# Miniprotein binders against q9bqp7, part 78

Target 1, 240 residues: q9bqp7
Amino acid sequence: VPQNWFPIFNPERSDKPNASDPSVPLKIPLQRNVIPSVTRVLQQTMTKQQVFLLERWKQRMILELGEDGFKEYTSNVFLQGKRFHEALESILSPQETLKERDENLLKSGYIESVQHILKDVSGVRALESAVQHETLNYIGLLDCVAEYQGKLCVIDWKTSEKPKPFIQSTFDNPLQVVAYMGAMNHDTNYSFQVQCGLIVVAYKDGSPAHPHFMDAELCSQYWTKWLLRLEEYTEKKKNQ
Short names: E, the ipSAE of ESMFold2; O, the ipSAE of OpenDDE; V2, 0.75 times the mean of E and O plus 0.25 times the DockQ between their complexes.

## First folded at step 9 (miniprotein)

Design Bd1 (at its last look DockQ between E and O 0.02; V2 from the best seeds 0.00; counts 0 for: pae O 9.2 > 1.5, placed apart)
Fold by ESMFold2, look of step 10:
Structure Bd1 (fold): chain B 240 residues (1-240), chain A 86 residues (1-86)
Amino acid sequence: as target 1 above (240 residues)
Amino acid sequence: SPLEELLKLIEDLLKSVEWLLKEAEELYKKGDPWYALFLARMALDFAEEAARLAEETGNPELIRRAKELIERAKELIEEIERALKK
């Protein structure tokens, strides 16, 4: 168990008025600072086995594609993910008009893949918004906070190409979601609390996306694991 | 030597697959079958690689260990898939 266990949400925060228009999703700008990001904490606290498996996956890809082919592959995957997030932000933003949306951005297998999920998404509260845990001192940039099938979730959008799972930046996805959840729940920029998480894996070929819903109990279990990773990171920093 | 490097690679891969299957089994028991399935499928993929490499060595113990991990991963995947269809 962590030495510095801390609860994932603050129920008293819900009493504060929202400072922005209720019909416009929050988009808190990310500020450059010295406190660690969720992604950095997770990257710096990977187990020996996680590091080994990621390196092995990279070696197999390099053997198949060559060094330059692998570099192009990873660059293309990153670009597709960025375009996917931009498209989702555009689709979910109530202020954006059809004239402002890039037609090519909306034509994607990934966007087709998530259509059945988007039908169940409503009440968008935040999009591409920075969060900071003011007590535990970490920061993140969450993709979306919205209701999924009537439950308010921190939603994380992921892209994948079948048939093999890609383990780059997806190995600790549930920890990433709950870390964002905890940060948002203890960030004075937010006047509401979120108890659930959702990871949506979209596919390039347009196959129906896989939703991974995490209820409050499951989020609590992952929160404990996140706190252990944050504690490990803090100890590693002290010894540098 | 190249053989020593190959044997080390296989051993590291087997240990990492064992770790991954333990993580998947724990997640399944804690009520996250979707993420457990993701990890179990990853474990199967790497276990099959370990078996292919072990067969190149002709080492019967490495081959046996790799095949045991393949069967363990397949059994876990099938159990989780059955639970998700119910």
Scores: ipSAE 0.655, ipTM 0.884, lowest interface PAE 1.2, mean pLDDT 84
Fold by ESMFold2-Fast, scan of step 9:
Structure Bd1 (fold): chain B 240 residues (1-240), chain A 86 residues (1-86)
Amino acid sequence: as target 1 above (240 residues)
Amino acid sequence: SPLEELLKLIEDLLKSVEWLLKEAEELYKKGDPWYALFLARMALDFAEEAARLAEETGNPELIRRAKELIERAKELIEEIERALKK
């Protein structure tokens, strides 16, 4: 029987909304802090294979597009992702008018791509909100916490261009999701429990987005891997 | 030499593709077909690059190894895609 000193789920919490929950989704700002972010931990603990593949993908893109072309491409990908997240936050926020939501829904292929997923999303509890694991000392900014097909999920929105890039510069997206989940479940700013994850990959051409649903068992498996990455990060900082 | 650098690059690509396929297979067995599919597709893309570079060297063993990895990646992708059909 393996002992887990830091469980992902908090036994003192419920995933059911109650009358004491805020009427609008939580949006806690990410505070200036010296403690590591989820993305920093993952970036600093990549395997040699992950580092090699990302560097080779970068070199391949530079060969195809040129230095300036690659810089422009990367900037465009970042900007499109930012706009997509802003549009989704607006669409899912109860404070926006229906007319404003409709304008955002129709403005890009990425928004068209996620329409069928959005039909199954309800009960939004948090949007673009900071999380901190009080015991493990890491922070993150999650995209969304809402019910997907009746299950409360940490939802992460991703953009992808067809056919390129099929490979993004970010590995370990499931670890990112469970790291946010574990932090939220142990953050005193939140009162509810999240046990499931959802990664949604939206496409620029409006093709139907692919949902990657992670149940509680799968989240627990990835949580174990996240804890190993966090431990590796901590040891690297101690031994620098 | 440029040839030695190219041979090392091909070897590193082949090793990384083998690592990706092993990771994808394990994830698929553990119940994450979606992320497994993502890694398997990445493996195919880099295996195809390794094959193109190996062809430039004319080295039959490198060409054979790269093509074998392409086939393994395609088989894994097809298997996972079949499992994901509703």
Scores: ipSAE 0.737, ipTM 0.906, lowest interface PAE 1.1, mean pLDDT 85
Fold by OpenDDE base, look of step 10:
Order: C-alpha cells, then sequence, then structure tokens
Structure Bd1 (fold): chain B 240 residues (1-240), chain A 86 residues (1-86)
C-alpha cells in the first residue's frame, strides 16, 4: 500500500466532459524543471529483472543485427515513432492549425494500422500536452486526450514492428497512461477529468492496430502501482 | 553464480550507457536535440542503476565507472537542455 495515497480521480471535477467540443485541442508546453517526468520515474524504478530482460533482449538483437545494425535499427524505430506521432497530431489537429501536411508522413503502415481506431476517436481535447501533478510532484507529456467510442480517454500511441508488443514499450505503458490521467485530473490547466485510458499499438505492416482499453477500475489498479513506483523513485533520490 | 550474473549485468549496463551517450552526442551534433536528450536521460537512468548494483557488489572499479558515466550523462543532459532553451 502506498504511504502517500492520492486519488487518481478528482471529485471536484465533473465526469461529464462539457459537451462543447473544444474548437482547439489544448497543447500546453512541457516546462523543463527539477520535477521528474513520468518516463524518468518509470525508468529509474525498473526492477532488476526488468533491466536484465531488457539487456538480454539488447544483446540478442546485437547478436542478430550486429552492433551497427542494432544502432540503425534503434534509430529507425525512434524515427518511425516520431513521424508517427507527428502524423497523428496532424490528423487529429483542426485543419486551421495544419501546417502543410507532409503527405509523406501520412503514407505509413502505422497510419494505415490505426485507421480503424481513428474512426472511433472524436472530441479531441488535448494533443502533445504537458500535465503536472502538483501534489505528487511529477510531470508528463501525454499524446492525446479524446473520446474513444464515446468515452473520454488518455490515449497513448505506440509503434511496433511485430504484432507482439516489444517488452520495452508494453510493460510500463499502463502505468504511464494512469500517471498522465492522475496528473491531468489534478492539473489546474485542465477543466475536465478522464476516467479511462487507451493504449494503441500500431503496426508497421499496416495490420489493424491493437487497442488496449483501460476502464476506470483497471486504471485505479494501475494507479496504485504507479504510486508505489513514484514512492520508490522518491526514496531512491533521497538516498543519492 | 548469482554474483557472476550480477557482475555481468552491471557490465552490460555500463556498455549500454556508453553506447547511449555516444549515440546521444552524435544525434545532438546532427541537430536532433530532443532524441539526444531522450537517450541521454536513458543513459543516466541506466548508469544510476549500474551504480546501485555496483555498490551491492562492493566492486570499487565498477562503482567508479558507473559514477563517471552518471556525471557524463548529467553534463550532456544539461548541455542539451541549455541549447533547447535558447
Amino acid sequence: as target 1 above (240 residues)
Amino acid sequence: SPLEELLKLIEDLLKSVEWLLKEAEELYKKGDPWYALFLARMALDFAEEAARLAEETGNPELIRRAKELIERAKELIEEIERALKK
């Protein structure tokens, strides 16, 4: 049980998104400060086992691809991920804010992969927007807040070359999502709250993306795990 | 042995940190500071873990190497962050 328990949901905020489709999604810039990011907290609180598995994976990949091949692979994966997020932001942004859509960004297997998910996405409230939890003292940059099948969600977009999510991306993704939810729900820059999460795994080959929906109950369960990770991080930093 | 496995893990982490830092530096020079920063932060995290694990072993050389890499990672992060504020 976390020593410093804090609710994921804010009772002072309405569960009903104000019916007014915000004309423009929020895009709050991430301010770099001494406050740890969600990603940093998660990375620094990886278990020895997780680290071991990651290293074993890396070594296996190096054996398969060579060192240069692995570097290229890593760079390509990152670039593809970045381009995918940029393309999604462009797609989900209002037309008026659309810089010249690089048509080339839209012609990817990943974009094809998520088309069926995008059909169910509406009411975009935020894109690439910073969240801060003032009380728990962490920050993050969330990909998207939108309605998925009529439910307001924090949506996190992931890329995968293989139909199986990479160990690197999937293990702490639910924790990341709920961390963003909890932060947003208590960030004064936002007037609404979210109760659901959605992890979308897009595939390079254009095969249908896999949606991982997280209801309020599941989010609450992962929130407890997040709080434990945050406490561990805090303790680790005090001892450094 | 569990100790041998731990030592191997530490060595692997240290190698990973060195690789990440090198890649981050290269990317920073190529004009991709955001990705460079991401890798540098990852490097820091792994270096800190390596240091923690090294302390458990009591191996002074591994501790030293890990601490040096921590400082290198911090410096790189700071440099990139300063550049991004300009």
Scores: ipSAE 0.012, ipTM 0.261, lowest interface PAE 9.2, mean pLDDT 84
ESMFold2 (binder alone), look of step 10: mean pLDDT 90; pTM 0.902

Design Bd10
Fold by ESMFold2-Fast, scan of step 9:
Structure Bd10 (fold): chain B 240 residues (1-240), chain A 86 residues (1-86)
Amino acid sequence: as target 1 above (240 residues)
Amino acid sequence: SPLEELLKEIEDLLKSVEWLLKMAEELYKKGDPWYALFLARMALDFAEEAARLAEETGNPELIRRAKELIERAKELIEEIERALKK
């Protein structure tokens, strides 16, 4: 258990929709300052094993592609991920017009990969929206908050070239999701409660995406691990 | 020496694979089979790399340990896939 435990769920909030909820999904812009982001905390607190495996994976890729080829590959992966997220935001936004849709964004194999997941997604409440934990002092930019199979979830969209997860962002995906969840549940810009998470891994070749659903119990377990990482980050920063 | 560096790399890789398998097993027991499967598949990939490197050294103990981790990873993957099969 962490030394300074704080609850992930807010007892004053409900996951049920009400008349005061916005009809359009929220999209609060991320304001960068000295407050650390979820991704920064996770990157700065990787375990020795995580660092070793990431470096080993990088060496293997450089051997296969060359240094310039590896840089180009990494840039392309980043660009494809960005386009995938933009396409999903467009698809899930009720304000989208046909003239604003980019045909190239909608044609990717990644979009085909997630079609069966999207059929179960409804009640979108937030898209590409900033969250801040006012008490624990961290920020993040979440992909999506919507109902998946009737349960309100923080949804994180991931791309993969192969069935196996991409090493650079693989180890901490569940921690990232629950960190966003805890922040949103205590952020005054939001009025609802999220208790579930969903990580969706989409494949470039269009093969069916894999949904990783996290119920409230599992989210609580990952939340404890996130609090430990946040504590480690704070101690490392204090000792710099 | 280059051989000593390679032996150290193999040892570190084997220990990291054991760590991945331990994490995968714990997540599977805690009710997260999908993420456990992802980590188990990663463990298999690195275990296969360790086996290849171990065979280059001709060290029978390293070869044995790497092959044991490959089998353990395959068994865990099959178990989780069976549980997830609808």
Scores: ipSAE 0.660, ipTM 0.868, lowest interface PAE 1.4, mean pLDDT 86

Design Bd11
Fold by ESMFold2-Fast, scan of step 9:
Order: sequence, then C-alpha cells, then structure tokens
Structure Bd11 (fold): chain B 240 residues (1-240), chain A 86 residues (1-86)
Amino acid sequence: as target 1 above (240 residues)
Amino acid sequence: SPLEELLKEIEDLLKSVEWLLKEAEYLYKKGDPWYALFLARMALDFAEEAARLAEETGNPELIRRAKELIERAKELIEEIERALKK
C-alpha cells in the first residue's frame, strides 16, 4: 500500500454535464514546468526487468534493421502515431473545417481499424488536453475524454503493427490512463468526474481495433500501483 | 568470456520472462484479461528468443527451462483468449 494514499475519484464531482460546461471540447495546452509528467514518472521507475527487456528488444531490432534502419523505423512509428492522433482529433472535433483540412489523414488503415469503436463514442469533453494533479504534483497530456457506450472515459489511442509484437512503449499503459484520470478529477480546469478508462489498439492493416475497457474497480486497482510508482519517483529524485 | 556473457544474458532473459508471466497471471486474476494477454504474448516472444540462444550454447538445462517457459506462455495465452471469446 502506498504511504501517501490519495483517492482517484473526487466525491465533489459528477459525471453528468451541467449548464456551465463548455459547448466545445476542452484543449488546455501543456505548459513547460518543473512538475514531472506521467510519462517521465513511469520511465524513471521502470523495473529492472522492464529495462532489460526494452534494451534486449532494441538490440534485436538493430541486428535486424541496422543502426540507421532502427532510427528510421522508430521515427516512422512516431510519425504514424502522431498522424493517427491528429486524424482522431479532427474526426471527434465538432469543427467542420478541421475535418475538411485533415481529409487525407482520415483514409489510413489505422482509421479504418477504429471505425467500429468510433460509432460508440459520443459526448466528447476534452481532446489533446493538459491535466495537472494539484495535490500530488504531476502533469500529463491526455488524448480524449468522451462517452464510450454511454460511460464517460479517459480514452487512450494506441497504434500497433500486426502480426508481430514489438516493444517500444508497451508497459504501464493502464497506469498512464488512471494517472490522467486522477489528475483530471482533481484539476480545477475541469468540472466533471471520470471513473472509467479505455485503451484502443488500432492496427495498421485495418483489422478491427481492440478496445480495452477499464471499469471503476479496475481503475482503482491500477491507481494504487500508479501511486506506488509516483512514490518511488519522489524518493529517487530526493536521493539524487 | 563471450560464452560466460551469453550465459548470463540467457539467465537474465529467463528471469525476465518468468517475471512477465507472473505479472500476466496476476493481472488476469485481478480482472484485466486484455493487458494480461498483451504481457503473456510478450513473454512468449522473449521465451522463444531465450530458447534460440540456449540452443546455440548446447546447455540442456537452459534449453529445458526456455521450452518450459514457452509452454507456460502458450497455455496462459490460450486460457485468456478462451475467456475473451465469451
């Protein structure tokens, strides 16, 4: 159990919209700050096993592709992920002009992969928006907050190539989602409560995306693990 | 020596695969079959790499351990996939 426990959900908040909520999805910019990001905390608190496996995967890829080939591969994966997120933001935004400008981005295999998921997504409240946990002092940039099959979720979009699994940033995705959730629930820039998470893995070949839904109970379990990682980060920073 | 370094790398890989499988089993029991499946598939990939490296050394114990982890990973994957189909 973490020594400095803090609740993920805010009992003062509701998941229902009220009249003072903005008419368009929020997009609060991430400010450069000394406060650690979710990704920084997770990267600096990886287990020795996680570090070893990531290094082993990297060495395997370099043997297969060469040093320059590996750099090109990782750059391409990053670019494809960025374009996928831009396309999703365009699709989910109520702005017609954004949808028109990004028309070419809407025709990728990844977008085909998520079509059946998008049909169940509505009530978008935030897109590519910054969150900060005021008490626990960490920040993040979440992909999307919207209703999935009627439940308000923090939604994280991931890309993956079939058929072979490759490690690049595959660990701790559930922790990332709940960290964003806990921050948003305690961030004064937001007025609503999120209790569920959704990780959507889209495939390059257009195969149907896999939705990983996390209910409130599962989110609470991962939140405890996130608090332990945050505690470890704080201790490591203190001792350096 | 290069052989001693390789043997150590195989040992570390086998330990890391065992850790992945324990994590996957834990998460599956806690009600996250999807993330458990992801970790189990990763364990299988690295277990197969460990088996390949072990075969190169000709060490029967390392080969046996790697093959055992491959079977454990395959069994766990099959179990989780069966659960997800329901």
Scores: ipSAE 0.639, ipTM 0.868, lowest interface PAE 1.7, mean pLDDT 85

Design Bd12
Fold by ESMFold2-Fast, scan of step 9:
Structure Bd12 (fold): chain B 240 residues (1-240), chain A 86 residues (1-86)
Amino acid sequence: as target 1 above (240 residues)
Amino acid sequence: SPLEELLKEIEDLLKSVEWLLKEAEELYKKGDPWYALYLARMALDFAEEAARLAEETGNPELIRRAKELIERAKELIEEIERALKK
């Protein structure tokens, strides 16, 4: 069990809307400092198996594409992911004015892929918003908080290419989502409770995106694993 | 020797595939079929790499083990995919 266990859900909060909730989604800027981010904690506490598989995948890709081809591939993955997130933020924000540049972002196969998921998304409360867990001292930048099929979720948007999986950002995605959830539930900048997670995997060819829904029980199970990773990170930092 | 290094790489791949399959099976059991499916597909990909390398060595035990892991991964993928179509 983790040495410093802390609950994921805040007993003083409700998942119901209240009169103080903003009419537009929150977008609190991320201010990086000495406090570790969720992604840094996870990267610094990868298992030997995760590190080995990531390096093996990189070696295989370099053999297939060449060093320059691999750099181009990873740059394209990053750029497409960034554009996908920008397009989703634009689509889900009620106040954003679409421009000619934004229209090009909306044409991707990834956006076509998520159309059926977006039809079930409503009540957006936060977009590209910073979270901080004051007690556990970690920060993060979440993609979206909205209702999916009537349940308030932390939503993480993901891109995937079936023939050549990008492994670096795929390990521990459930832990990343619940870490954001726990932080938001204890962050004074937010007033609501999130109990569910959703990881949406969108496909480049426009094939229907896959919704990976995590209910409250599953989120609680992953939260315990996240606390162990955070504890490991803290111990490693003290021993350095 | 280069052969000894290759044999060690194959052993490490086989162990990593076994770890991925064990993780996928436990996640499926605990109620996360989608993440389980993702890890099982990753296991299949690396198991196929291990089989290719094992065939290059001509070592019948490594070839057999790699093929067993490929079959196990395929069976798990099919089971999870079938459950998800409900």
Scores: ipSAE 0.664, ipTM 0.873, lowest interface PAE 1.5, mean pLDDT 85

Design Bd13 (at its last look DockQ between E and O 0.71; V2 from the best seeds 0.00; counts 0 for: pae O 8.2 > 1.5)
Fold by ESMFold2-Fast, scan of step 9:
Structure Bd13 (fold): chain B 240 residues (1-240), chain A 86 residues (1-86)
Amino acid sequence: as target 1 above (240 residues)
Amino acid sequence: SPLEELLKEIEDLLKSVEWLLKEAEELYKKGDPWYALWLARMALDFAEEAARLAEETGNPELIRRAKELIERAKELIEEIERALKK
């Protein structure tokens, strides 16, 4: 289906622990340059329907909350998400256990929501780490790579407020995960293979988070869709 | 006119809901019930908005179409939720 197909998995890599694997989770800084990020590619290639629905949702929220209220609402959603990610990095990183952060970061309803999931997470290999696909020419910053119920996964943490879900965070979540996976599997800074994805949706009220597990077959299906989005992005860039 | 713009806006919203439901059905069939469920719930929310706007216009065809999409979304949501419990 895509003109220039490239495999998501690297046949030269194993998903099992390697003696050369670092004992400390990798945290490679994201280098910003001409190379597009996963989020930029997805944002620039949204379908007309996705664009219309996001604009419609925004207009509805502005009508309900006012301009200032909407700005405050979106800023709060962003801040809560950022704090949730910081807390998770602290919990999963051995380096952070000696430099404990504010207790409030560790006692949010979102953290209570993911406790069930965290009990099944081990063997953390990367946290808040940059990935680059040299051949396909894109970059990203993934949240976490760890074993979930014995399977090595790219894990993406999401926050949700019922009854007002943040619509923008829902579109293309599976594509984001597989884009990071494909990049990591072909990035020379990493030596292991990831074949599974996990999207964890945490709830503000502490209700149990929903683990959206994606096996290798499902990841391969979404990888094809990601390749089409990347192809569309490249074509749009040529027309500028 | 304001009425003509509203009618077009409702038409666009109905088309977007149809697209969301088709996407959700396709994803569910291909083995992703969770992402399908979230898109189906989004479709229901926007279908309900379309119904509210259609009622303001008094256009019976738009009201009928919006209600059909609401029922279709509800049926899909129930089907996926039932499957997820198993």
Scores: ipSAE 0.744, ipTM 0.906, lowest interface PAE 1.1, mean pLDDT 86
Fold by OpenDDE base, look of step 10:
Structure Bd13 (fold): chain B 240 residues (1-240), chain A 86 residues (1-86)
Amino acid sequence: as target 1 above (240 residues)
Amino acid sequence: SPLEELLKEIEDLLKSVEWLLKEAEELYKKGDPWYALWLARMALDFAEEAARLAEETGNPELIRRAKELIERAKELIEEIERALKK
């Protein structure tokens, strides 16, 4: 049990999204302060087993591709991911920002992959927006807050070259999502709360993306795990 | 010795596979089939590597253990994949 328990959901906020779809999605800039990001917390609190597995994977990839090949591969993966997020932001943004759509960004297998998911996405409330949990003292940049099949979700978009998640991205994805949810639900910049999460894994070959929906119960379970990781991070920082 | 190092590597891989499978099973039971599937696939990859390395050593016990874990991983993957298709 976490020593510093805090609820993921805010009882002071309505579960019902106020029907006023904001005409423009929120985009709060991330302030890079002394406050740790969700990503930093997760990276610094990986288990020895997780670290070992990642290192073994890396070594295997280097053996297969060479050092330069691995660097190129890694760079390409990051670039593709970035482009994909930029394309999604463009797609999910109001039409006025569409005039500058680089058509080349839209012509990707990843974008093709998520088309069936995008059909079920509506009511976009935030895109690439910063969240801060003031009490628990962490920040994050969430990809999207929108309705998926009528349920308001924090949506996290992931890319995979193969029909399996990339090893670096998948271990703590549910924790990342709930961390963003909990932060948003208690961030004064947001007037609403989310009870669901969605992880979407897009595939480079255009194969249908895989949606992983997280209901309120599952989110609550991962929230407890997140709190434990946050505590571990805090303890490690005190000892440094 | 190079052989001792290889044997240690195989043992480390096998332990990792066992951990991954256990975690995958637990996550699957907790209602996170996608993450469970990912872990199970990772377990399979490591188990196959362990099997390959074990074959290089000619150690029948390590080969057997690796092959057993491969089958367990495959079974779990198939189970989760069936659940995700429903």
Scores: ipSAE 0.014, ipTM 0.262, lowest interface PAE 8.2, mean pLDDT 84
Fold by ESMFold2, look of step 10:
Structure Bd13 (fold): chain B 240 residues (1-240), chain A 86 residues (1-86)
Amino acid sequence: as target 1 above (240 residues)
Amino acid sequence: SPLEELLKEIEDLLKSVEWLLKEAEELYKKGDPWYALWLARMALDFAEEAARLAEETGNPELIRRAKELIERAKELIEEIERALKK
């Protein structure tokens, strides 16, 4: 139970954008500073079991692929994820008919995988946009804020290769989403708030992606867990 | 000794799989069956690794524990998949 609870939602804000919001999605630049990122907080507060399982997975991959093969594998996974996010930003940008697009960015199994999800996405309000929680002092870079089936969501895009799980991307995904949500809801660069989350897992072979929707109540439950991780991080840094 | 190191590694792996299955069961109870399924599938994968390692040692208690975790993970996966049919 966190000792210093703070609400995920901001009662001073509407869940609808006001009329003065920009007509293009927000893209707030990430500025480097001394406050921790969501991903740093989560990485530095992994449980002993999470650390152990991650190391077991790495050792298994190294035994299978060799040290250099594992390095190449992780580099390729990173590149595929980067291209996927770039393609999604291009697709979701309102200027896609006027923008020069790399056709190879749009040709991937991951993009095919999410096509049925994209048909249900509208009202894109932010893409690849920085968020900062000004009271709790953490920062992040969210993938997307848009309506999914009429519900405004913080959307996180993940890639997966069936059948092997991507252990690095599995732990703490819901905590990451709610941390971004809480930060956005208390960031003065944003005039609206979001109460729902969506994690979309896309598959390399083009199989239909799974949309994992998190309503406000589920987000609140994960928010409590995020606050515990942030509290743990803060206490560790005080003692260093 | 190499055998003692392997036995400790298998023990730590079994404990971590138990932890992961417990997390998946809690998520399922709290109403997040899809994320619970994702964690349960990870637990099954690691439990199968633990079983293969335990069989190399010939240690019957470690083999038994690993196989019990495999069955626990499979049962949880089946339950969650049944609940997610809609």
Scores: ipSAE 0.605, ipTM 0.857, lowest interface PAE 1.5, mean pLDDT 84
ESMFold2 (binder alone), look of step 10: mean pLDDT 90; pTM 0.901

Design Bd14
Fold by ESMFold2-Fast, scan of step 9:
Structure Bd14 (fold): chain B 240 residues (1-240), chain A 86 residues (1-86)
Amino acid sequence: as target 1 above (240 residues)
Amino acid sequence: SPLEELLKEIEDLLKSVEWLLKEAEELYKKGDPWYALLLARMALDFAEEAARLAEETGNPELIRRAKELIERAKELIEEIERALKK
């Protein structure tokens, strides 16, 4: 797939808000179909180096925690991430009223970690919303689309127990963000253009989250790498 | 043999570290110092693991290669961190 045939940005769209934009963030449900997801494509096209390093990391964790301890650890990481995303969706949704009982989600160290970033987030356009690239035939579920420091971004929220990234999700985070961006820019359910990405790594201990901002040029560079992964996926599937 | 399997694991680990450092350096030059730093730190962590395993084998060439990769990772990390302070 040559990048020049499938651009990440749509020249017919603008990143500026207009009067026809909905006041409530979009939340399009992910439709069940046979079209591959961004996460599926990335998982099926990992390099042998990525696979090897992930397996070495898992072996090291199992040695440290035991097999049952590792299972509990990974389950807790998944649950913490899910709760963190639920809390952020609640915080960023103007019509969402968090019930008294669920308010404990807002007290986590991860939420404390992102406070300084949230103050710079406004103009939320989409939350936990499905995207589909109509021409390239892939789908995804993005976390958030909002203005960060005045720039419209696809925002991906990540959790880390330490001030260092979780290896399982580290390798392909930028590719995931630009894949969502390219899909949204070519999805008829959306009318705006996104040209920037933001990966936010929140820490369990409440240490200030790290914002990794990706400008349009950097997104274009990662888009080229995503197109290669997508091509690998389609070739693999065709030969099976 | 168990020794041959360990030597293969060390070799694969060294090759994976070389790949991480190459990826990190390329990303740094293309204008993504933060992600480059993450990959360089990961490379250091795995290079240190390779060095520990190599020392257990007593193989001087593997020990030398692992230590060389540790130094390359540290130098890249220091370069990126210095650039980020500006």
Scores: ipSAE 0.616, ipTM 0.854, lowest interface PAE 1.7, mean pLDDT 85

Design Bd15
Fold by ESMFold2-Fast, scan of step 9:
Structure Bd15 (fold): chain B 240 residues (1-240), chain A 86 residues (1-86)
Amino acid sequence: as target 1 above (240 residues)
Amino acid sequence: SPLEELLKEIEDLLKSVEWLLKEAEELYKKGDPWFALFLARMALDFAEEAARLAEETGNPELIRRAKELIERAKELIEEIERALKK
C-alpha cells in the first residue's frame, strides 16, 4: 500500500539517455540540516535481530583482535573504503587529470578487483552526489549513477575483506540503494529516471568483484521495505 | 552461573541463525539470490560459532541443533550457488 502512494519511479521521467544531457557528471554537495539521511534512518531502525547479530559480531572480533585491534581494524576498513571511493570517482570522472590519478589514489587490489565491472560502465551521470526526496523528506549521498551493461543504475561501491567480513553496513545495502534511487527520481536537481541498482563488492586481494544487479521489480520490493523503515524512524522521532 | 549465561548465548545464536535462514529463503524465492547467499553465508558462520560454544557445554541437544543448522545453511548455500551458475 505505501509503495502505491509513494512510488519509487517517477512516471513523468524517462530512463533513456538524452543527447543534450550534460557531458560532466553531476556532483551536488550535501547540505545537512534537520532532514534525516538514509544511513541515519537505517541505523536508527535496525531490527532486534540485526542489532543482536551486529553486537555478536563485534564481540567475536574483539575476542580475536583485542579492543585496540578491533578499533584499528574498523578504522582501516573505513579508510580503505574512503580511498577506494576517491579512486573510483577519479577514474569515472572524464575531467580528472592523469597527475591526480598517479598519486596514492589507486588501491591496486580493490581497483584490480573492479576492472571487469568498470569496462561495462558508461554514461556516468552523477558522482558522489547529494539526493533529497522532496515529498518524503530524507537526504542521501550516492556514489555513482551510470549505465551498467546498458541499464542506468544507482551504483554502490563496497569493499570486503574475505576472511573477516565487515557486516555493520551491509545488512541494509539494497535498502540504501533504492532509497537513493527514489530520492533522485523525485529530486528537481536531476532530470532522468533510474530504475535499476548495482551493488559492487570489491576484494582487497584483487579477486574479481561481485556485481549484485537489482532490476526494477526487485528495486520496487526493497522500496516497500525502505518505506517501512522510514515510517518507523518518523514514529521513533515523535516518541522521543 | 557462567554455564547458564553460555547456554543462554547459544540459544540466542541458534534463534538468530534460524531467523537468517528464513530471511535468506524468502529473498531467494522473491528473486534476490545474491543477497540471499550473503545472508545464508552469515547464517553458516554464526551456526559454526554456536556449534563451537555448544561443544564447550557438552549439551547434546544444543550440539545437535547447531549441527542441524550448519547442514541446513550449507544446503541452502549450495542450492543458491547452483542456481547462480545457470
Scores: ipSAE 0.615, ipTM 0.847, lowest interface PAE 1.7, mean pLDDT 84

